# Ledger of designs, part 8: VH-VL binders against Beta-1,4-galactosyltransferase galt-1 (galt-1)

Target 1, 206 residues: Beta-1,4-galactosyltransferase galt-1 (galt-1), of Caenorhabditis elegans (o16374r189to394)
Amino acid sequence: KMSICVPALFGNGYDAKRIVEFIELNTLQGIEKIYIYTNQKELDGSMKKTLKYYSDNHKITLIDYTLPFREDGVWYHGQLATVTDCLLRNTGITKYTFFNDFDEFFVPVIKSRTLFETISGLFEDPTIGSQRTALKYINAKIKSAPYSLKNIVSEKRIETRFTKCVVRPEMVFEQGIHHTSRVIQDNYKTVSHGGSLLRVYHYKDK
Key: E = the ipSAE of ESMFold2; O = the ipSAE of ESMFold2 at other seeds; V2 = 0.75 times the mean of E and O plus 0.25 times the DockQ between their complexes.

## First folded at step 1 (VH-VL)

Design r04 (framework fv_rosmantuzumab; at its last look DockQ between E and O 0.08; V2 from the best seeds 0.00; counts 0 for: pae O 14.5 > 2, placed apart)
Fold by ESMFold2-Fast, scan of step 1:
Structure r04 (fold): chain C 206 residues (1-206), chain A 122 residues (1-122), chain B 111 residues (1-111)
Amino acid sequence: as target 1 above (206 residues)
Amino acid sequence: QVQLVQSGAEVKKPGASVKVSCKASGYTFTDYAIHWVRQAPGQGLEWIGYINPSSGSTGYNQKFKNRVTMTRDTSTSTAYMELSRLRSEDTAVYYCARDEYSYGYDYYMDVWGQGTTLTVSS
Amino acid sequence: DIQMTQSPSSLSASVGDRVTITCKASQSISDYGSSYMNWYQQKPGKAPKLLIYAASSLQSGVPSRFSGSGSGTDFTLTISPVQAEDFATYYCQQSYEFPLTFGAGTKLELK
């Protein structure tokens, strides 16, 4: 029912262990489909092995997105292209699609609720097509297996310059990196939340 | 007791194919990858590839990709490596080895088969 | 491919000595606190035996006289004190990327 789109992988601070943590924690939260876009020819060796392991075991959908040429600024355009492709892949397939990088996690504020319960509540109004959530930085690394988000220590301040979205894919016409740009119908809404019910935790120590 | 037991020595002519077996016992066969490594007489170790017995997925060293096929039979806990279009330089001892870590980012071979000697000569 | 340069190719030692074997990778094989370096021991006519994994982790059942260190491109296996059963060939191996690659080996000889 829920899926994640990881747009073009060009991040500093990503390694095989971060990828394992990301996939395992999101699976624990109830994410059923994870779409990862990457230039497989230029991945670090350990990351390439890990992505192959998860892809071979059908736990992720790994999509080769090789940029035609490298120059300053091209990375952002690559991310937008992969976001669009992922949105299309999830339309009619999943109920909710998240857009986040390997160093970001959507986590319910109310610890007794599941991620699905939290998201369903946020989308109670059927005209809401997109929910935009602000980031909260974390300094502590999440432990290796058994994986858990129980002991996250985050900064008090909320980062509003960078936000991440969860959407109903069939209601979105154009999705950006930090916000939903256009919805399919005039009566559909894009809503922003200050993190009272859902937060995006982002590793600070790059 | 954890063991990998390999098939016996083979003598082949150039152009032939060989299929080596590696039978696992003492652990859950599908929980660990099997790697294949060879060693020519008086030389060092060379990695050929691996198979994940659970999924059947393989990864091959590009040097061997067009000539090597790795398979497994989960009912007999046996891995196989077939090498085709043999050359004299394929003369070596071939080892199978168990990969201890299952997440695919760290590969170290903790249990090894006894080796299968292959001689390719005209 | 990552090339592993191992040195020396051979060395002679006596029981009780401290011996160091070095291995250099052609590029970094470390990521964020992890180094993907393994060490194996091989005796004539036998399969290799894992001694050290993740650069410095001692394999279960391996004596504490074996230790590994290093990060990035430069790694060392130390044997101290050397015992009679340690005269063998030692191989380093990177597990950072495919294909997995080994050093050429270091033969530890009594004399």
Scores: ipSAE 0.013, ipTM 0.553, lowest interface PAE 8.6, mean pLDDT 80
Fold by ESMFold2, look of step 2:
Structure r04 (fold): chain C 206 residues (1-206), chain A 122 residues (1-122), chain B 111 residues (1-111)
Amino acid sequence: as target 1 above (206 residues)
Amino acid sequence: QVQLVQSGAEVKKPGASVKVSCKASGYTFTDYAIHWVRQAPGQGLEWIGYINPSSGSTGYNQKFKNRVTMTRDTSTSTAYMELSRLRSEDTAVYYCARDEYSYGYDYYMDVWGQGTTLTVSS
Amino acid sequence: DIQMTQSPSSLSASVGDRVTITCKASQSISDYGSSYMNWYQQKPGKAPKLLIYAASSLQSGVPSRFSGSGSGTDFTLTISPVQAEDFATYYCQQSYEFPLTFGAGTKLELK
């Protein structure tokens, strides 16, 4: 039982084709539910139609949020609210919850293992509440090339300094974008994974 | 060994077209993008565009968009750049260069052809 | 378009010296802790040769006397110690957005 929380969908960098690819590729990896938070007034018509299609077909849960526009402080506050809401929606429901953007994919390094098998191994210690996984950056050069699992995984190693999290939602009290801020009990742990078994590929579509 | 070998020097009149070839060897041609870069006499480097050899998809510097066409022939592992409506300021050395296919951390050119000198004169 | 400003345009050095070449982008070319800056060496009559990618990563086969650093808009290439074969022109190049753009070059000359 695996889910994805996309805490905010905003800006002009996301097109409907990329949303389709994100949902379909993650479904193939065994993700059972994707929660998407968006200010629906900022979405173009193609994006709205695509998100409605997947919501109507029970592939995603689309959550509308609207806040008055303000400087950066309001945006950060609103994003923390969506992360917290998504964490609570998954507590007691989902075994593992991923927090990432539409241009990021969690992928097992060992080809013969599924995503679920990989995550289950990383959480074998019952006191582990979250895993931080290093990002690998991928730069797109071709506008019309479709995403695929082959295209996402690079043969060239890329150094990263940022992380994304997969958590057991029932063990987390406070979740951020790049870290777990607080677990529910002192003996529960947040750990960092160096990328030997699980990687997050950050796809830059610029 | 990885190698890019370009066609020979060209002399053209204003208004003509030129087509430069770039033959790849020592690697899987369709796994790496091909960029074209030029260098006018005594000047720096200027990026023209790229081609993805597997799909044939291209991206051009807007400065050249209406005058440049990039193609490839996967059966001969050869990329081509055609520049039309030539002007005297198009006199330069034209390089092809390989980078990591389509997706990667950075667009950098690790293997370069020897260059093709184009002279455009009245 | 992102403009890349190199300095100095020309520089004289002796074998054994430490040399620093700078490159300034007209806007930040870094995000998520990654920098989209490459360095090339070009000798007269030859094609450019890649030295450094991703601001600080040394290309395979390039001697460790070459190093790159910087982030945001400001980047440097350092050669220490300079050797006889290092007298050439050096170019920086951003890969943050299309069109890809190069600096005007820095010519390193024997003093």
Scores: ipSAE 0.005, ipTM 0.463, lowest interface PAE 13.8, mean pLDDT 79
Fold by ESMFold2 at other seeds, look of step 2:
Structure r04 (fold): chain C 206 residues (1-206), chain A 122 residues (1-122), chain B 111 residues (1-111)
Amino acid sequence: as target 1 above (206 residues)
Amino acid sequence: QVQLVQSGAEVKKPGASVKVSCKASGYTFTDYAIHWVRQAPGQGLEWIGYINPSSGSTGYNQKFKNRVTMTRDTSTSTAYMELSRLRSEDTAVYYCARDEYSYGYDYYMDVWGQGTTLTVSS
Amino acid sequence: DIQMTQSPSSLSASVGDRVTITCKASQSISDYGSSYMNWYQQKPGKAPKLLIYAASSLQSGVPSRFSGSGSGTDFTLTISPVQAEDFATYYCQQSYEFPLTFGAGTKLELK
């Protein structure tokens, strides 16, 4: 019913315990599939072992991604390629697909509602193809696992420049990192959600 | 103490090539892209291309595509730009500049080299 | 390629004045609340210096008399009040897509 696309896990900014936390917390929220794009040759051994464990147990789909060289500017298109691939993998298969990084969590604001109930409500209008959801930054002062459970201080401002999307993949033609670029038909719409029902918490290091 | 130091002025004849160096110090060379920008006398700024020092990947402005090559040497923290088949219109100051690699889309050049003057004349 | 049209090409001001410089992109360089516009200052014989990134964010060490605004295709750099050290040429630059492109420059001169 629900999947997550992690369009790029690059660099060594993540440790294995954060990956475990991400996968386990989202599974508890009802996420059934997590797609992770990474260049496995650039990951440390603990992280590779953890990703292989979850891949072997069918909790994630791990896609080895090596950034292709292009004359038109590799850095502009690297993540758009993985986003597009993940969108196509979910089209016709998954009802709601989230696009976010490992340090970002979609969380229902109303405590009595599940993530699925919240998303179903936001997409009640059948013409809605995607929802853009603003970020709230969490200052990650506590650096030990469980990382997201221990870090609860947030900034007051909602970040609107780096929104994240949840989509109906069958209604999207072109997906970006921060927005849906094009829906498949003109009367389908992309909407923004300001955080009253659903929020994305971004756990930033300083 | 972050700085980019470029090689000295060059005088070349039409048809020749030039290779300009840009030595980085005070930061981790492979964490930041290097751009090359030129400025003809009395003119504005023109972007030539970039190199990712970690991977060696490059992207060139199509105007220069068949005449420019950007390379780097990670052991000396030095970027290079070679421009071939020079003509008088290539007379300009050539700058290297660092940008912070960010998540996809925030390219701004925060540290610039001092510039290398190239004069192309017969 | 995205064309950057900068105006005026030259202007004269006195110390203490408020000046504005406009930059217009040939297509939108904003992406759902993000704007990919940077401003640089250049004095004769010297490399450009970054002033403003992301349309309105002030670079560290740049005085608060510099400010940027705008979205979509229309962007403005404001200097208020102008100081003696601000007489220079100013360039806008888009970072929305390759090739990166600059405006033609605005020369701010002492009146």
Scores: ipSAE 0.000, ipTM 0.462, lowest interface PAE 14.5, mean pLDDT 78
ESMFold2 (binder alone), look of step 2: mean pLDDT 92; pTM 0.948

Design r05 (from r01, 14 letters changed; framework fv_rosmantuzumab)
Fold by ESMFold2-Fast, scan of step 1:
Structure r05 (fold): chain C 206 residues (1-206), chain A 121 residues (1-121), chain B 111 residues (1-111)
Amino acid sequence: as target 1 above (206 residues)
Amino acid sequence: QVQLVQSGAEVKKPGASVKVSCKASGYTFTDYYIHWVRQAPGQGLEWIGYINPNSGGTGYNQKFKNRVTMTRDTSTSTAYMELSRLRSEDTAVYYCARVSEWFGELYFDYWGQGTTLTVSS
Amino acid sequence: DIQMTQSPSSLSASVGDRVTITCRASQSVDYSGSSYLNWYQQKPGKAPKLLIYAASSLQSGVPSRFSGSGSGTDFTLTISPVQAEDFATYYCQQSDSYPFTFGAGTKLELK
């Protein structure tokens, strides 16, 4: 029912432990498929083995993606291309698709509700094609904490300028890095909220 | 109020390196990308690259990729641009700028005052 | 790289005039229904100042006599009526793709 698109063109900045934590935590929340875009030649052996394990067990789809123009700083358009590719792979296949990076997690605010219950509530209006959720930053002082809902120690602030989206893939015409840019029909809506029911937590490793 | 304050003027010899700083205040440093732009005397503006202060991730203009390094120190809210193997063509005013976004459109909303670099033999 | 061509390179005007500066991109800078084109003003010895973003959005604090228009490859900055403090150099900039690129500038001079 739920999938994640991870437009990570480079594996640098992650190790095997972080990859395991990302996949397992999202699987625990009910995510059935994770699409990971990466330059596999830049991954270390442990990361390659970890990704192969999850790919072989059909928990992830690993896409070997290289930027058309490989120079530093061109990832912006490369990331938009991977977002578009992932949207199309989920259209007609997945009910809800999340767009987040390896260090970002969608978490229900109401602890007694599952992620799927929270998302279903946010999409109760059938004309809503996209939900935009503000990033909540994890305390930068906690450098070595595991990725875990139990270990979330966060800043008070929710950053509304940097957001991540959950969409119904079949209702989205064009998806941007931070926003849904266009919906399929004029009567479909994109909705923003300040994190009252759903938050995106961004882990800082520095 | 938002401010970006840069380090003072530098005079360097060809082959040397320079490290320019950009100290941010008045906002959450890790929430906005910092870009660097230069302007040679009597010429237009040239984009050098960016740093994401949150992740430390960087992107560089191909023209500078083998000579430029961007870093940041989150404890002091300071971004740095180091340019190595300096040439006379690197003589310019170097600006740091904060990037804001509106529905995917990126723009430089606040600029540092500029750091003048002179490379002479 | 996307090449930005501004015209004219300079123009002379009097206070109270309506002036237009044009910017042409070597390829479309539109993406996802948005035009990734910004305008900046620079006075001698100072850093550039943002005037217009996304081709037509006026930056907070910038006087309404500045306006931007256009899409795709052709963009215009209009200043009307010109005031004494507007004599400066104006730059267009695309943020559609890296590397970000600027036009060569248009110097607005007192007639």
Scores: ipSAE 0.000, ipTM 0.441, lowest interface PAE 18.0, mean pLDDT 78

Design r06 (framework fv_rosmantuzumab)
Fold by ESMFold2-Fast, scan of step 1:
Structure r06 (fold): chain C 206 residues (1-206), chain A 124 residues (1-124), chain B 111 residues (1-111)
Amino acid sequence: as target 1 above (206 residues)
Amino acid sequence: QVQLVQSGAEVKKPGASVKVSCKASGYTFTSYYIHWVRQAPGQGLEWIGYINPSGGDTGYAQKFQNRVTMTRDTSTSTAYMELSRLRSEDTAVYYCARSLGYDSSGDYYGMDVWGQGTTLTVSS
Amino acid sequence: DIQMTQSPSSLSASVGDRVTITCKASQSVSYEGDSYMNWYQQKPGKAPKLLIYAASNLESGVPSRFSGSGSGTDFTLTISPVQAEDFATYYCQQSNEWPYTFGAGTKLELK
């Protein structure tokens, strides 16, 4: 019922360990579909093996996305194109779709609630098509999978310059990288919550 | 001189919209968030939302999300708050105020500079 | 949302008195050693003025007779000794998470 769109991974910015932790943690939270867009011609062997393992075991949908030409200005358009493709793949198929990168995790603030319960609460108003959440930077010591949030050292600052969204795919016409750009009907809402129920954590390794 | 200067008083009928401006001077506009806070006659302060002038990202209190839009124009160092579908309960003084941007932990330092306020009266 | 309960709603004092205003948050507004609680003064017809930020830090230009203390959920603003220009309404405000929320205010009146 819940899915994740991971926009575009170009080059070798993430290692295999991060991919494993991302997939395992999100699976534990109830994510049923994870769409990963990669330029497989640019991935190293360990990343290719890890993604193939999860794809072969039906835990992810791996989509090979190759840019037609190489220029710095093409990066933004490449990410936006993969976001659009992923939105369309989820329309009519999943109830809630998250847009986040491999180093970003949506986590409920209320520990006794599941991710699905938290998201369902945020979308109680049926006219809400998108929920926008600010990033919180965390320095984490990561144990082997399944991923653990133990021994977290977080920066106080909530990153409000950039946000990530969870949406009802059927209500969204145009999705951006940091926000929902257009909804299908004028009476549908894009809203920001205050971080009381849901936070997105951005991990950086020291 | 660091200042926030707001547009003048407005009188509106129920159902109308109002757009209030807040012009910044004396500092780097994109380095500080702009918050909007209102105060009904004889009542306390109520936070409406914020805009980050650098990225244009906004956050609104749930009560206002379906009626408020915050924007900015970096070329004129001006922030705007538009409130639609006005009700008599929206009669209040509306303030803009700045806080430090995210790299300076603005949530730590509070709102240190405030506009003079814009009085909105909503009556038939 | 974090609810801010401010008390008392009003108090009467004389010049030279020590007065204390309290603010209680429904959830902790402290994070890793810092407390995200601010205090403002408002006089009739004027915008609020920042007095204290991060629970205990005195804003530049604010007299030292104002002080703030507290952590977690319980915070206080102390004015000592009260001067004639201090008769105003005072508000606490948390900035630990969105939405930012204010206490209902405390009106300090001359006895």
Scores: ipSAE 0.000, ipTM 0.430, lowest interface PAE 18.0, mean pLDDT 77

Design r07 (framework fv_rosmantuzumab)
Fold by ESMFold2-Fast, scan of step 1:
Structure r07 (fold): chain C 206 residues (1-206), chain A 119 residues (1-119), chain B 111 residues (1-111)
Amino acid sequence: as target 1 above (206 residues)
Amino acid sequence: QVQLVQSGAEVKKPGASVKVSCKASGYTFTDYAIHWVRQAPGQGLEWIGYINPSSGSTGYNQKFKNRVTMTRDTSTSTAYMELSRLRSEDTAVYYCATYEGSGWYLDYWGQGTTLTVSS
Amino acid sequence: DIQMTQSPSSLSASVGDRVTITCKASQSISDYGSSYMNWYQQKPGKAPKLLIYAASSLQSGVPSRFSGSGSGTDFTLTISPVQAEDFATYYCQQSYEFPLTFGAGTKLELK
């Protein structure tokens, strides 16, 4: 029922270990499908092996993203295009879709609730199409052991400028990098939260 | 015909910085990553890092990460490698090469730029 | 980092000989039927030239007397028969993970 869109993998801030941690932690939280957009120019064999393993096990859908024109200095354009493609792939397929990077995790604030229970509560109003969520930065040097979100030590401050969204794909017309830009019907709502029930934890060291 | 043409030899003092260029022709500049490899006199090959000319994203060998910066200019199809805080151990020939990402090999190589770092 | 141990460091041969150069990775560099091993030739004062990629695939324009084999951790480059233009230094290189790493090189010299 729940899926993640990883908008684009560009740059050398990611390695096989981080990919494993991301996929395993999100699987533990009940995410059923992760859509990962890759640029093969930036992948070594180990990263390719890791992505292939999870693709073969139906835990991820690996998409080699090739723009029909040069990506010369247009990083933003590439991410927006992959977000749009991913939204369309999830429409009619997935109930809730998250948009986050490999260094970002959606985590319930109430520890006794599952991610699905938290999301279901946030979308109790059936006219809500999108939930925009604040994030907290984590010091990478003190991050938890692999496969665990326990013992997270985060910055005290909540960041509201670079938020991430979880949406009902069928209700969204245009999804941006940090917010839902447009819903398909006038009576559908986008809602912003300061991180009271759901939070995105962002590792500072990509 | 694919060709990578590098800038000329450099002589620098310890503590200085050097910026080497690599001009590409004969293919679409943004289709392949550019990797940088060096070779000290009489020694083997050592990988420094890469740049994706399309996105501008880079990856560096940890050994050089605090001293190296890679950039590119798509209008001139030119990649650059800048190495700062030079030491005598940085004396080497520096090569740029295209990286065929789907096959994971270094395909076409520049002619090399000789850097001498001495007092 | 993956360490590449190349042997021998040098060898002497005559035109017409069969020579074999070996390369050992500190961990497996093979997966899903592919091996991330490449071989390069370097002549004095020149840039390296790709000979073989994916352990056994011959680069376009490279003579068939060059061949590669191996998987996992153990790889070989074979030159047979050796020609006059083959006297050069040869390097193995893994692309299984970054950083890319090279063997120390094998210098092939005329007897």
Scores: ipSAE 0.000, ipTM 0.508, lowest interface PAE 12.9, mean pLDDT 79

Design s01 (framework fv_spartalizumab)
Fold by ESMFold2-Fast, scan of step 1:
Parts: structure tokens; C-alpha cells; sequence
Structure s01 (fold): chain C 206 residues (1-206), chain A 119 residues (1-119), chain B 113 residues (1-113)
């Protein structure tokens, strides 16, 4: 019912441990499909081995994607291309699709409710095609500990620098990195919420 | 038309508290972060903090921690910034500014509230 | 805390001349996941609130004249006014939105002779 799109990876790659925790924690929350877009040149051997293990065991769909760079201004647009590709792969397949990076997690505010129950509540209005939520940054205390839902804490960081979306893929025409840019029909809605029912936690590594 | 209207100028004495309002109109008040920025005469801009009116979540610059309180009233579409234990150094023009999610920039600013703290 | 350093402190130029302003960040404000620089430029005239000119380091806000442009990435940014007009006399500030606390540069004052 629920899937995740992880857009193209580049720069300082995540280590194998982070990838394992991302996949395991999201699987624990009921995510059934995880689409990971990677540039193999950015990955170390351990990361490649880890991703291949989960791909071979049908836990993820691994897509090898080289980020294109625009010549004007050292700009690259691979993130938008991978987001669009992932949206199309989920259309007709999953009910809800999340867009987040390896260091980001969607977490229900009401702990007694599952992620699916929380999302279903947010999409009770059938004209809602997309939900946008602000990021919460974790504090330094958890940076060296194993990631778990019990260990997620809010950091006093600006939350509107980044927002992340969960969408009904069949209702979205154009998905941006931070928000839904266009829905298929004019009467479909893109809505924002302040994290009263759902939050996105972002982990910083340095 | 989006507009942010702030309360009028204030004259305060050291040790007193300040409360400034910022009323938003022309947009969904609960769906945008409201930030507070100040500027001393002839000086640069200094970020103080923000609030998301939809759930009253707040962030602050550590410099103002323990002295600043930011609140919002959904029914009147008004954000408030309170600054306690005023010092002469708090003399400044105080601005509220709305953050646009798409641009991640301050697209609308209040007109500013001049605050003078003198003994 | 990210520190933004602007230079020069003042520029005194004649109408029609090119103004080039620098803003240097103590840390990268380029977010790897979206490849955007979280850097904005504002214009402030005496007695007025700041006005947004450029966001994402190089994107002009609607209604802003084409003579204003921004460039750069990571830690080094430039704001350019290609041909100065009398109305451009103001202080220009860069601001980062990459992390809290949000910070502004100290400003560059542009004076028209």
C-alpha cells in the first residue's frame, strides 16, 4: 500500500549501516516497496553489497542512475528526473508514495496509530492528491546511536527549509523535490500540514 | 493581496517587556511560518525566531533564548513576539516576515515596529 | 552557526556602471539532495523593510528588473547589477536558509555618485 522513492544519491554517500537502518525501519512501519536511485560511482563497496543484498531479496528496487549536470552554473537536475520516474513506477501500484532521502523518516505524531492509519486519515478527503509536511531535525545526542523510532527527537532547526510529500501517485502529474508541482485534475488538492499528525525527521551526519 | 501589518512604535525602559503584533491577511495564516527579524539603527539584520501558527511550533536563535516568546492566535491571524528584560541594545526596528515554502525566502515583510529602550 | 561575510562594505559608482557584490559563507549552503543553494539576496532602502530580489542564489523574484542577477555555489556567491540606476542606491544583504539560526551578511552599501 505504501512505497518510498529515494531520489538520486550523490556527494558524500551514506554508509552501509545507514542504508540498512533506513530499509529496516521503514519496513517496520509498513512500507512495502522502496525505490532507490543510485549513482554507482558515488558508492563504496560495502554500500553496493548492502544494496545488492536487499535488491536480490526483493526488499528494494535498485535503479542505477547517473546524475546529469547542466552546463549553466554547475546545476544538476537528476533529483527531478528520478522523482518523476519513481512517481510513474508507483502509479497504479501503490496507494501512497513518500519522497524522502536515506536520512529522513515519516513518523506518526500519535504513537498508538500506525503510519498507514495516520496517512489514511490525512487522505480522508478523496480530492487530496498530495500532503506536504515540514522536516524536523534530530539533535546531536542520537548521531552515533542506531536509528530507531524510539530515539527520534526534535532539534531546534528551521523546519521549512525542506518539506517532504506523501502523494496518491495516480493523482499527481508533476512532483517536485519539496512539493507537488501539479495534480492531474484541477479539482484535486495539494495541502500542507504543520506536523500535527505526521512529521518528517531528518538526520544530519558530519 | 498578502499583507502583514505590525503594531505601532514602542518606548520602553530597561528591564521592561515588549510585545509586538503582526496581523496577516490575504493568505492562509496557519499554513506559513512567521519569522521575526530585528535591525538596530545603521546595523544589519538579525534573525530572532519563528512560529508555525498551525501547531505553534517555534524556533529561536540561542542569543534570545530565555528572553523571547513567540505566539500566534489563529482566530485573529495574528503572531506575537514578546521580549523580556529589555536592554538599551534591544533598541531596533522589529520586522515580521512570512516564509514562502516554494521559494524558502521571505516574500512578504511587515512594515516594521520601531522600539526604543532608554533609561 | 553559518557566518556570511559580505564585501566590499561600500561601493560608490556612477549610473551605468556594473556593481559586483560578494557574499562568502563559512559553510556550504548547497543541499546535496536538491542541488539548490539556500542563499537569498535582499535590497533595503532607508526606512523600508527588506525587499526580496534573488532566491536559490540565482533565481530572480517576479517583478525584479533583469539588471539584477546572482551567481555562485557552495560558499562563494556574487550579486551583480549590470547597469546601475539611481534607484538602486541601497544596502544589499545576503541571507542563508540552510540551517538555524538563519543568518544575514553584514550588508554592502551601494551609493550612486
Amino acid sequence: as target 1 above (206 residues)
Amino acid sequence: EVQLVQSGAEVKKPGESLRISCKGSGYSFTDYWMHWVRQATGQGLEWMGNIYPGDSDTNFDEKFKNRVTITADKSTSTAYMELSSLRSEDTAVYYCARLDYGDYSFDYWGQGTTVTVSS
Amino acid sequence: EIVLTQSPATLSLSPGERATLSCKSSQSVLYSSDNKNYLTWYQQKPGQAPRLLIYWASTRESGVPSRFSGSGSGTDFTFTISSLEAEDAATYYCQQYYSTPLTFGQGTKVEIK
Scores: ipSAE 0.000, ipTM 0.443, lowest interface PAE 16.9, mean pLDDT 74

